# Designs tried in a protein design chat: VH-VL binders against Beta-1,4-galactosyltransferase galt-1 (galt-1). Part 5

Target 1, 206 residues: Beta-1,4-galactosyltransferase galt-1 (galt-1), of Caenorhabditis elegans (o16374r189to394)
Amino acid sequence: KMSICVPALFGNGYDAKRIVEFIELNTLQGIEKIYIYTNQKELDGSMKKTLKYYSDNHKITLIDYTLPFREDGVWYHGQLATVTDCLLRNTGITKYTFFNDFDEFFVPVIKSRTLFETISGLFEDPTIGSQRTALKYINAKIKSAPYSLKNIVSEKRIETRFTKCVVRPEMVFEQGIHHTSRVIQDNYKTVSHGGSLLRVYHYKDK

## First folded at step 1 (VH-VL)

Design r07 (framework fv_rosmantuzumab)
Fold by ESMFold2-Fast, scan of step 1:
Structure r07 (fold): chain C 206 residues (1-206), chain A 120 residues (1-120), chain B 111 residues (1-111)
Amino acid sequence: as target 1 above (206 residues)
Amino acid sequence: QVQLVQSGAEVKKPGASVKVSCKASGYTFTDYYIHWVRQAPGQGLEWIGYINPSGGSTGYNQKFKNRVTMTRDTSTSTAYMELSRLRSEDTAVYYCARGYSSGWYLFDYWGQGTTLTVSS
Amino acid sequence: DIQMTQSPSSLSASVGDRVTITCKASQSIDYEGSSYMNWYQQKPGKAPKLLIYAASSLQSGVPSRFSGSGSGTDFTLTISPVQAEDFATYYCQQSYSYPYTFGAGTKLELK
């Protein structure tokens, strides 16, 4: 059982179409639960309607995270809080939890393997609590429905140091935005890979 | 138990080449990068480069780029570093170390080191 | 290349003391909320041993008397209280950018 934590969604950059694409593609890959943290006051009516539809149909757990005021850097602290909350919600509930945004997808490098098979391979060593994977920026877009990974059109790929994590929630004590900060036992470890088995595609519609 | 075991000491003449091995055990060889670091007598540590055992991709410190070649054999879980056109300044202990491409958690296990002496 | 300036080059201490080693990067080695700073201990004739990663995270199996702090360009390794087995050479290392670079080392000696 796999889940996704989408940390705080604040401000611009996402629309109803993006949300649909994200939920549909990840559900297709075997993700059973998607936790979405958002400031409902910042969303337009179409986005609110879309999130309500998926929440009502038990595809997502929608968590309203509203800050009383805005200041420089407050979104960073908001994301840390939502990451922590999401980690705790998944502890004892899911085997693997992914941390990514609406424009990011974890994709197996070996096309014949499912996402679950790929993740199981990465966690073959039972002392591994976290896997950190390098993010690859792609100027890409999803063709119209049906929404599937093979319908993503890649125009340019740029490798970056920006990373995202997949964790065993029960083994993680403290999770950050881009890394696992602490594990529950001293013999548990965090591992980073250059994307040899699993890649995170960050794609832009602009 | 994770272990990296390196080949034995080498003595070479200037202009020769040396090939050092690093055999990994206790983990899935293709899940981690192998980095190479050297240390001249009484001096500090110097990063040479890495190899990703999964795809065979490599990255080298520019200082060594035209003289170093890193390879691996996945069937024996062994990484190799070959350094050519040796100079007396290459006299050092050469270490392999397990590490990560992202860099925030690096060199958690090291080989015991291979001593290279380059002299005429 | 990022230069790592480590100080002092050597220091003398007694068992039970608190010692501080500093490391300065020639540019910020922070990225997206993480500091790409690692600390290693090396005893004579042995390979280095990872003590601390991400500036302040203690490596599994390393005693809690070792701690790391800092961000941006200025970093510190603290050993308190110093024990007999801690007399060794300590290296800082940035893993922010290739080529990865190390400080020149600090030799901790018994008084």
Scores: ipSAE 0.000, ipTM 0.433, lowest interface PAE 16.6, mean pLDDT 77

Design r08 (framework fv_rosmantuzumab)
Fold by ESMFold2-Fast, scan of step 1:
Structure r08 (fold): chain C 206 residues (1-206), chain A 123 residues (1-123), chain B 111 residues (1-111)
Amino acid sequence: as target 1 above (206 residues)
Amino acid sequence: QVQLVQSGAEVKKPGASVKVSCKASGYTFTDYYIHWVRQAPGQGLEWIGYINPSGGSTGYNQKFKNRVTMTRDTSTSTAYMELSRLRSEDTAVYYCARDEGFYDYLWGSFDYWGQGTTLTVSS
Amino acid sequence: DIQMTQSPSSLSASVGDRVTITCKASQSIDYEGSSYMNWYQQKPGKAPKLLIYAASSLQSGVPSRFSGSGSGTDFTLTISPVQAEDFATYYCQQSYSYPYTFGAGTKLELK
């Protein structure tokens, strides 16, 4: 069972179409549950209606996380709080949990393998609690229905300063926005791979 | 009393950039979203985008997305809108406005407006 | 984008009249019992002023002679009785979906 945590919906990359695309493409890849954290003030009515539709159909768990208005870095703290809540919701429930935003997709490099097969292979060592993957940017939008990840065209450069994680929730103590900060036991590992088996694609917004 | 005070009129050449400021007073700056709306001479209102002064998150009308940048400075309670690659069609009065909406049904209800900044892009 | 069609583009009225301005959205702007519809008044050389929010709620400080109604796609602003200070341009605006869009405006002129 694989799940995705989408940390608090902050920023300008969100609209109803992006939400539909994200949920449908990840469902196509075998993701069974998507946890979406929302800030009500940043959602228009069409986005709320879309999220309610998927929540009512048990495709997502929609969590309202409206932050009090404060100065001094509450933005970053809010994202960490939602990541922590999501990690705890998946502990003991989900085998693998992904942390990515609506403009990011985890995709196997070997097209004949499913996402689950790829992830299971990466976690074959039972002491591995977290897999960290660098970003590749894409400039073109993924075609609307029929949804397909077959013909993704990405930039050649891999962005290593920003990474995204897939984890075994039961092995993680503290999850950050870009990496796993602490594991439950000292002998558990966090591993960074060069994108030979799994990549995360990120829309290059302008 | 709540006030939004904007910077003065600008005259720019095509291809230049302009940065308009909107200084808030009389309330907690970070508690309310700021939106930008323009109005060409004799025309109606056109929404450009928003900024959340607390987190700095922004949303832009797709029409302006590759030319507009919104920022804020919480220490001075000031929001900024920068519009680049100016054309004569950008000649307009630009307004900042406060979004009253703490609740979703109030979202996009602009309860206080700046006085407007006139931009003239001369050909 | 949601298109807001406002009518009429202009109308003439006398002080004491009842006037109605209409606004039609190209799709429903209702969600869970709320209509994401706002009305503004703009006088020459001035910024717009919020009159009505959520289709029918009167903004604080706005006279009760202004009222809003409607749901779904069809909305109205009523001014009754019209007073001398009401001669201005009126705009409807949806806040249901980005980008936020305004009607083209209705100019209320003195007969």
Scores: ipSAE 0.000, ipTM 0.479, lowest interface PAE 16.6, mean pLDDT 79

Design r09 (framework fv_rosmantuzumab)
Fold by ESMFold2-Fast, scan of step 1:
Structure r09 (fold): chain C 206 residues (1-206), chain A 120 residues (1-120), chain B 111 residues (1-111)
Amino acid sequence: as target 1 above (206 residues)
Amino acid sequence: QVQLVQSGAEVKKPGASVKVSCKASGYTFTDYYIHWVRQAPGQGLEWIGYINPSGGSTGYNQKFKNRVTMTRDTSTSTAYMELSRLRSEDTAVYYCATYDEWFYGSLDYWGQGTTLTVSS
Amino acid sequence: DIQMTQSPSSLSASVGDRVTITCKASQSIDYEGSSYMNWYQQKPGKAPKLLIYAASSLQSGVPSRFSGSGSGTDFTLTISPVQAEDFATYYCQQSYSYPYTFGAGTKLELK
């Protein structure tokens, strides 16, 4: 069973079409649970309605989250809190949990493989608790069209400063925003890779 | 049921500004974007922009180049569109519209329209 | 911007007729199996009224004699049978991307 954690959302820089695309594409790839943390007071009505529709149909778990105040213009504390909450919700329930935002997709590099087949391969070593994957930005030239797996045109450079993780929840003690901070046992390990089998595409950057 | 009530007709000189109001009722004001659309005499419909009443974010048609400002007042469930540096070509009926019920970008309910005449 | 070409600009019909209005987008306005095409009716001195959303979905309260079809770039609004209250101007609108754009309109007039 695979799941996704979408950590705290700040405002509404994306629209209902983006949310629909995210949920539908990930459901198509075999994701069974999507946990979305958001300040519902800052979302537009169409986004609220979209999230309510998917929540009512048991496709997502919508968790209302509001930071009491913003510090240094950075919502770091809220993101860490929501990541921790989501990790705990998936422990003992889900085999693999992904941490990504609405504008990010985990996509197999080998077109003929399913996401589950790709992830299972990456976790073939039973001591691996976490896989960290670098980002690739989607080219700004296709910004006028909705993004799909067939229409992805990415920048050549791999972004290693802002990575995203897929983990075995039962093996992770502390999960960060960009990396797994601590595993349950000393013999468990975290692995980083440059995207040879799995990539994260981020389409919001220009 | 959903209703949008707009302010009355305006007559302005070229170079002036106009501020049109749109008072919403019958639904939760912050749940749907409010769009502004105009129609010149005998012409078709032209989209001006939107405002999200929840956060106040806006998006404008580039054609209006820094001349339009959209705001809202959540305490009165009222949206505003201000158009500055008016030209004779701005003579039109201005509509507010809302209630994209199924997030297909449809404009489900419309105000009655505000007639703007720009003449010297 | 996405250009919407609507045809014809005017159409004469009698009560009981079947009429067809077409709209062509300059690029595909489909996304994930849905078409972002809406149709409106406007009577003189009144605001537009939504008839059809998502190319083929009938708005609540709109009579079933109105129907929409099409996908990609080519869309059609059909009125059958035409009734006396249907003589009005009709507009198509794409909501695939900002800015939203409308067709130039089709005036349906009594023969």
Scores: ipSAE 0.000, ipTM 0.439, lowest interface PAE 18.4, mean pLDDT 79

Design r10 (from r01 with heavy chain D99V E100G Y101W D102Y F103D W104Y S105Y G106Y Y107G L108M Y110V; framework fv_rosmantuzumab)
Fold by ESMFold2-Fast, scan of step 1:
Structure r10 (fold): chain C 206 residues (1-206), chain A 121 residues (1-121), chain B 111 residues (1-111)
Amino acid sequence: as target 1 above (206 residues)
Amino acid sequence: QVQLVQSGAEVKKPGASVKVSCKASGYTFTDYYIHWVRQAPGQGLEWIGYINPSGGSTGYNQKFKNRVTMTRDTSTSTAYMELSRLRSEDTAVYYCARVGWYDYYYGMDVWGQGTTLTVSS
Amino acid sequence: DIQMTQSPSSLSASVGDRVTITCKASQSIDYEGSSYMNWYQQKPGKAPKLLIYAASSLQSGVPSRFSGSGSGTDFTLTISPVQAEDFATYYCQQSYSYPYTFGAGTKLELK
């Protein structure tokens, strides 16, 4: 069973269409629960209505998280706090938890394999608590429908500064924004890979 | 106390290779990345690369990528940097340093004492 | 690669003075409200010491007379008031992207 943690949402890069796309595509990949952290007072009416619809239908857990923020990086502290809260909510409940934003998707490289099959393979070694994957930027915005990676031209670079993780929640003691900081036992390990089996695609809206 | 202790000074001929060690103590070795930085005499600091001791993953500055290899031994909490095909321009003090906790947000907060490498004929 | 231009290359000051060192990145090193800028102090024969991370966050154990500011491409380290132990070389460093890059250094000298 797989879940997603979406940390605190900042700025105007998201709208109701992006939320629908994110939830529907991840549900199609086998994600059973999505935890979304957001300041609902900052959202427009369409976004609030969309999130309430999915929350009422038990497709997401919507958590109101209000933080003051400044241009000097207060949002970082907010995202770290929401990541920590989400990790704890998934401990003992889900087998694999992903940490990504609404504009980021974990996608298997081998098209004949499901996301769960790909992740299970990556975690074959039972001492692996975390898999870290570099971002690949997509140089086009996502269209309204149907939502498809085939309609998007990818950039030819991998962003190694920003990575995203999928973890076994019970094995992680401290989760950071871009990588797992500490595992619960000394013999547990974190692994980074260059995207040969799993990639994270990051969409640029403008 | 948190400490990184490096191996001693090396004198090498051009074309040789050198392997520098960096032994960590006072913290959980696998919780921090180890970065390597060098400084030529009278010059500034130059970043060589990193290793994640937990998984063993590495990243190298393209300038050194075909000559540098970073490894670690978790049983001894020791990181290694090997530089091959040495040139006189590789004469420098080589430092290891840890990068902490959450993401690239944090700086290199603990440094080894440095290993002096002299490359001369 | 991101180029870090640090100025001045050297400056002379007296104990009690306020000094500023500037660092300019060839491109923005900001991401979602954070600036990936670090400042280090180095004394002759010693390893560098982290003073400031994330442009303005004071490293634990570093005196409050050190402060950092700036965002985007323009950053400043301020030392006020300068004390005798502060005469050293200072380096800025970006951690926004690999390879990590440093400024050329600023040597703070006693007048």
Scores: ipSAE 0.000, ipTM 0.452, lowest interface PAE 15.5, mean pLDDT 78

Design s01 (framework fv_spartalizumab)
Fold by ESMFold2-Fast, scan of step 1:
Structure s01 (fold): chain C 206 residues (1-206), chain A 121 residues (1-121), chain B 113 residues (1-113)
Amino acid sequence: as target 1 above (206 residues)
Amino acid sequence: EVQLVQSGAEVKKPGESLRISCKGSGYSFTSYWMHWVRQATGQGLEWMGNIYPGDSDTNFDEKFKNRVTITADKSTSTAYMELSSLRSEDTAVYYCARDEYDFWSGYLDYWGQGTTVTVSS
Amino acid sequence: EIVLTQSPATLSLSPGERATLSCKSSQSVLYSSNNKNYLTWYQQKPGQAPRLLIYWASTRESGVPSRFSGSGSGTDFTFTISSLEAEDAATYYCQQYYSTPYTFGQGTKVEIK
């Protein structure tokens, strides 16, 4: 069972279309649960409607994360808090947990492999608790339903040096936004992946 | 400890191809990105591209995309940069350089000594 | 493409003086999620390969003298040599690694009188 943690959602960087694309494509890849942290007061009506639809369908767990007041800089602390909460919710429940934003997709490099098969291969060594992988930017257009990985059209591919993690929740003590900070036992490994089996695509709208 | 050693100076004619090597030692060659950067006489630094030797993933500046090929040989811990259809404006010192920190960072911590390339008729 | 613009083109100063170099980016190289600036400074002496001095905009590379420092965030960055020494005569380049293609500024040449 695979799950995704989407850290605290704030501001105007996302719209209903991107949320739909994110949930549908990850569901097609075998993600069974997506945990979305958001301040629902700050979402437009279309975004709220979309999130409610998927919550009602048991495709996402929508967690309302509202601060008493907002300050510039508090966003960072909110993201760490939601990452920690999500890690704990997946401990004992999910085999692999991904940490990514709505504009990021974990995609197998080998097209004939499923995401689960690819992740299982990366975690073949049972002492590995965390895999860190580099972001690859793509300028992409995703067709409306039916959603399919075949419908992702890349116009330009750009590499950036941001990383995202996939972890075994049971083995992680402290999770950061871009890396695993601590594992439960000293003999557990945190490894960096060179893009040979798994990549993270950063989708940009144009 | 960490060293990047490049091949020697080259003199080429317009239209020919260039191939430069960069041998890494003192570190895990397949765990770090290797970049190629050039510097034309009296000018600044220009990034050409990079390769991750672990899986041969490459990135290029669009300016060089049709002429540059970057490869790596894991068995000899050596990266190669080939530039085709040489022009006089390709006269430059060519450097290889390695990422530091985590292998996904982009800052260049160790540099090769440089390979002087002269393209003239 | 991200364009980096350095100023001034040339600085001519005496030993012991403070050198302040500017690097401006056409777009932000600050990644908001980790609050890190993907900006580096290199020193290049004539006939030599560049040498890494500063990364993450303000972190000094191991072995680099404390007189070298970096500051700034987003689009505006400063590199400072607090007290110039004769050996600091070189061209200094900023570089971004926020996005490919990686790009360098045009360089600032520091001359010692």
Scores: ipSAE 0.000, ipTM 0.442, lowest interface PAE 16.5, mean pLDDT 76

Design s02 (framework fv_spartalizumab)
Fold by ESMFold2-Fast, scan of step 1:
Structure s02 (fold): chain C 206 residues (1-206), chain A 120 residues (1-120), chain B 113 residues (1-113)
Amino acid sequence: as target 1 above (206 residues)
Amino acid sequence: EVQLVQSGAEVKKPGESLRISCKGSGYSFTSYWMHWVRQATGQGLEWMGNIYPGDSDTNFDEKFKNRVTITADKSTSTAYMELSSLRSEDTAVYYCARDYDLWFGEFDYWGQGTTVTVSS
Amino acid sequence: EIVLTQSPATLSLSPGERATLSCKSSQSVLYSSNNKNYLTWYQQKPGQAPRLLIYWASTRESGVPSRFSGSGSGTDFTFTISSLEAEDAATYYCQQYYSTPYTFGQGTKVEIK
């Protein structure tokens, strides 16, 4: 029912530890598909091992994305290309698709509600194609397995200006990195909310 | 190549304190948990505690909490384990080990071990 | 704490024979949400640090020969060496990483005749 699109990774920006946290916690929240775009030949052995293991267990779909050359300006272009590919892969397959990085995860504010229940409520209006949620930086760490939200320790929070989206893929024509750019029909809506029901946590790895 | 190099053998008297170092190289030191495990003569392996060098978060086996201190120096990629109020039963080989990932227990690289003898 | 019990204490076998080692946990180390067993196997040769062989009960670490395998779930685990080599003489330990404190079995010593 729910899926995550993780934009392209270039180089070794993330380690195996972060990948495990991301996959395990999102699986606990009911995410059934995680699409990860990465340049496989740029990753170290431990990250390759971790991604291969979860791919072999059908917890993620690992898509190798290699750019013919490297430069700073190409990073955003690569991410846009991969989110477009991911959007199309989810059209007709999943009900809700999230766009977030490995250090970001969506969590319900009302702890007694599941992620699916929270998202379903936000999309009760059938003309809503996209929900935009403000990212709130939280200096948090995960204690130990078994992984659960109760093992996350928040030290402090820092406000940021960035936002992240969850969409109905069949209603979106063009998805950006931080916002939905165009919907399929003129009467479909993109909506922003202040974070009263859903938050995006940014896990800081010091 | 990933390598963990520990300080040399120690001979201590009861009541003294022990300090062992473990220097990591060939990987991002601040991105992996470092564990301390000991092996007393005639006994199996015993986990003592761990540290995440990136933010100095630590965890300990309750039996060692009053005597053990684990620290890490990011600038030298070195973890330290101090054990105070030494007793003869603390005679053991002490190992540092890198946790491969977040499920804490897949120790993929180990230091060579530091032999510690506590005798009167 | 979770207690791991290994058996037998010692196995004395000839090269080419099969070694079967047992590890029993006082409580389940199977995490139902991801269906994974948080159990590892290490090899320790005299005078050396332990070496990781198997993790998640049955997954072989990179570079570990195919003759080493792990199986089992929940509380009962088996480690097998399908055809012993002289270099396999060592003590083998199981370890759980389901919860802290992380605990090890007491070890099974494999001797080659």
Scores: ipSAE 0.000, ipTM 0.461, lowest interface PAE 14.4, mean pLDDT 77

Design s03 (from s01 with heavy chain D99G E100Y F103S W104S S105G G106Y L108F; framework fv_spartalizumab)
Fold by ESMFold2-Fast, scan of step 1:
Structure s03 (fold): chain C 206 residues (1-206), chain A 121 residues (1-121), chain B 113 residues (1-113)
Amino acid sequence: as target 1 above (206 residues)
Amino acid sequence: EVQLVQSGAEVKKPGESLRISCKGSGYSFTSYWMHWVRQATGQGLEWMGNIYPGDSDTNFDEKFKNRVTITADKSTSTAYMELSSLRSEDTAVYYCARGYYDSSGYYFDYWGQGTTVTVSS
Amino acid sequence: EIVLTQSPATLSLSPGERATLSCKSSQSVLYSSNNKNYLTWYQQKPGQAPRLLIYWASTRESGVPSRFSGSGSGTDFTFTISSLEAEDAATYYCQQYYSTPYTFGQGTKVEIK
């Protein structure tokens, strides 16, 4: 049982089509719960209508996170607050939780394996609380509908400066935007890999 | 548990080539960078280069370019460092170390026991 | 390349005393995008490989005793042993992983009287 946490969102740089693609493709990979944090006051009517549709049909949990006043520092702390809230919502509920944005997808390198099989293999050591994956390929885009992982086209660029995490929620004490900051017990560990088993693709409109 | 086990001590003559092995166990060998660091007697540590065994990507310090070759064998979970055209200045203890990737950088969380190399005429 | 300068070269102290070691970088190892300092501290005892003690300038590695701590930011870093024990006799190295080639300081040797 897998879930995704999408941190606090702005409204800029994405649209209704990207939201649909994100939800549909992740559902196809076996993601059962998607938590989306957004400032709904800044979304256009099409985006609000799309999120309401998926929320009403129990495909996502939509959380309205409206910042009192937006500044760079307040915005950064807002993202950490939503990441923390999402981690707590998944503790005791979900086996694996992913932290990524609407333009990011976790995809197995071995195409014959499902996402769940790949993740289960990465967490075979029961002391591992977190797995961190580098962004190795960027500028992925959807070639055609219906929405399918087979329709993702990517350009190969090496980008290792940013990473995204998959965690066992019950083992994590503090989760950051790019990495797990603290685990619950001394013998629990965080592990990094450079994309040999799991890749994160960054989606672009064109 | 994570272990890095290196090959034994070597005595070489100037102009010869050196090959040191480092066998990893207790972790996913192809998922971590392997670094090579040397230390001359009574001197500090010097980074030589690294390899990501999953795709054989390598990086080197300019001082060692064209003399150092770093390879990895996935089937035996073993990394190799070869240094050619040996000089007396290459006399040192050579270490392998596992690179933990965290937020765009690597720190060395596990080290091999070291391989003593003496180059003398 | 980034040059790390450690001081003092040698500290000779008695058990129970506080050891304070300095590491200065020729350029900042603070990355503005993640607000992290790319600096580690290693302990090396005679005849042994280095052991990771501190990463991200101040984060203690699992299993490392609480008497070891790191502090500082940018170009100036400090490593502290709050109450020195006989087993702490070793050379301590700082290292930067901000950019390649990765570089180490020259080391500070801590001796117990």
Scores: ipSAE 0.000, ipTM 0.422, lowest interface PAE 19.7, mean pLDDT 77

Design s04 (framework fv_spartalizumab)
Fold by ESMFold2-Fast, scan of step 1:
Structure s04 (fold): chain C 206 residues (1-206), chain A 119 residues (1-119), chain B 113 residues (1-113)
Amino acid sequence: as target 1 above (206 residues)
Amino acid sequence: EVQLVQSGAEVKKPGESLRISCKGSGYSFTSYWMHWVRQATGQGLEWMGNIYPGDSDTNFDEKFKNRVTITADKSTSTAYMELSSLRSEDTAVYYCARDYWGDEYFDYWGQGTTVTVSS
Amino acid sequence: EIVLTQSPATLSLSPGERATLSCKSSQSVLYSSNNKNYLTWYQQKPGQAPRLLIYWASTRESGVPSRFSGSGSGTDFTFTISSLEAEDAATYYCQQYYSTPYTFGQGTKVEIK
């Protein structure tokens, strides 16, 4: 099965509508588990109610990650810690794990293939432990259901400085925010830019 | 310091209406559910209802339907419980208590408001 | 509604003795998805509001002395005071928050002789 790790959510850059879009679209693509790390003492309003609804309906797993320090000064370190925790939770449990934020979506390039079929193809070489995919920016326009990624309007430029990963959890020793840092065995591979089969779409101004 | 402060004791006549308040301080008022629980002599603790101040969503025990109203004022961080058509059986101590998720435990309680309904 | 039954109604014990209180639920308050029991224990002294002692059946609230503990799962729960102190004289209530309406047990009164 396929899972998503959403690293620690710090600050108020997201609204309930975007969270709904994220969960619904990824569920439609075959994602079976979505792990969301959040400071539960600071959840508010519609976001709190939305996350509770999906948690109660077994669509997501909410993990309380309250930082022992101020979020602003050490935000990157906090995200790295949650990425590590999520990797360990998926080791031996999930076949493929995605690391993306609420404003990011992994989408197959070939329209007739499912996400699972696309990912399986990318990991055809059994020594590949990680696929690193470049971002494409899209306009930050939130629309009502029914949610669909088929009509996305994106910028022509591909952003190569910031990337997101899909991994086989059991093959990864150390996972970073934008790349896989270390694999379990010397013969395991990390592949950059994911090829022509998979793209990550990212909302602008996040 | 988290604190819930309730309004003072009330003496009412049968048929009148009750309105008591619970003011929260030391935390984000709109991020926590506020529950109302009463304790009548000999009946133990009884849950009446709750409100999420962030959007005024409310839930009630069916026993109090048609008589209880719970509201919240975000500007003053105060929740209110109104109970109409009072009976002598409504004589009780009324408590407010907060709950982060709305379906968890009550970590902080108000001091209680004693309500006496007598002719 | 979920009915909570506490026993005994009253415990009269000397300082230093162990107090064991029971709370039984008419249906399971264990949520399989998170493996948590939606059961709390409160202490109430005369004229005071209830005080949270234990939540999730076995987790002690911050500032609560270690002599207080909770155990059990599903429908059968136990609250224990390992060594009674004079200030522990109070009525203890269990409560479920598994489903609305939230319900409380009838209470166990702990008296120090």
Scores: ipSAE 0.000, ipTM 0.497, lowest interface PAE 13.1, mean pLDDT 79

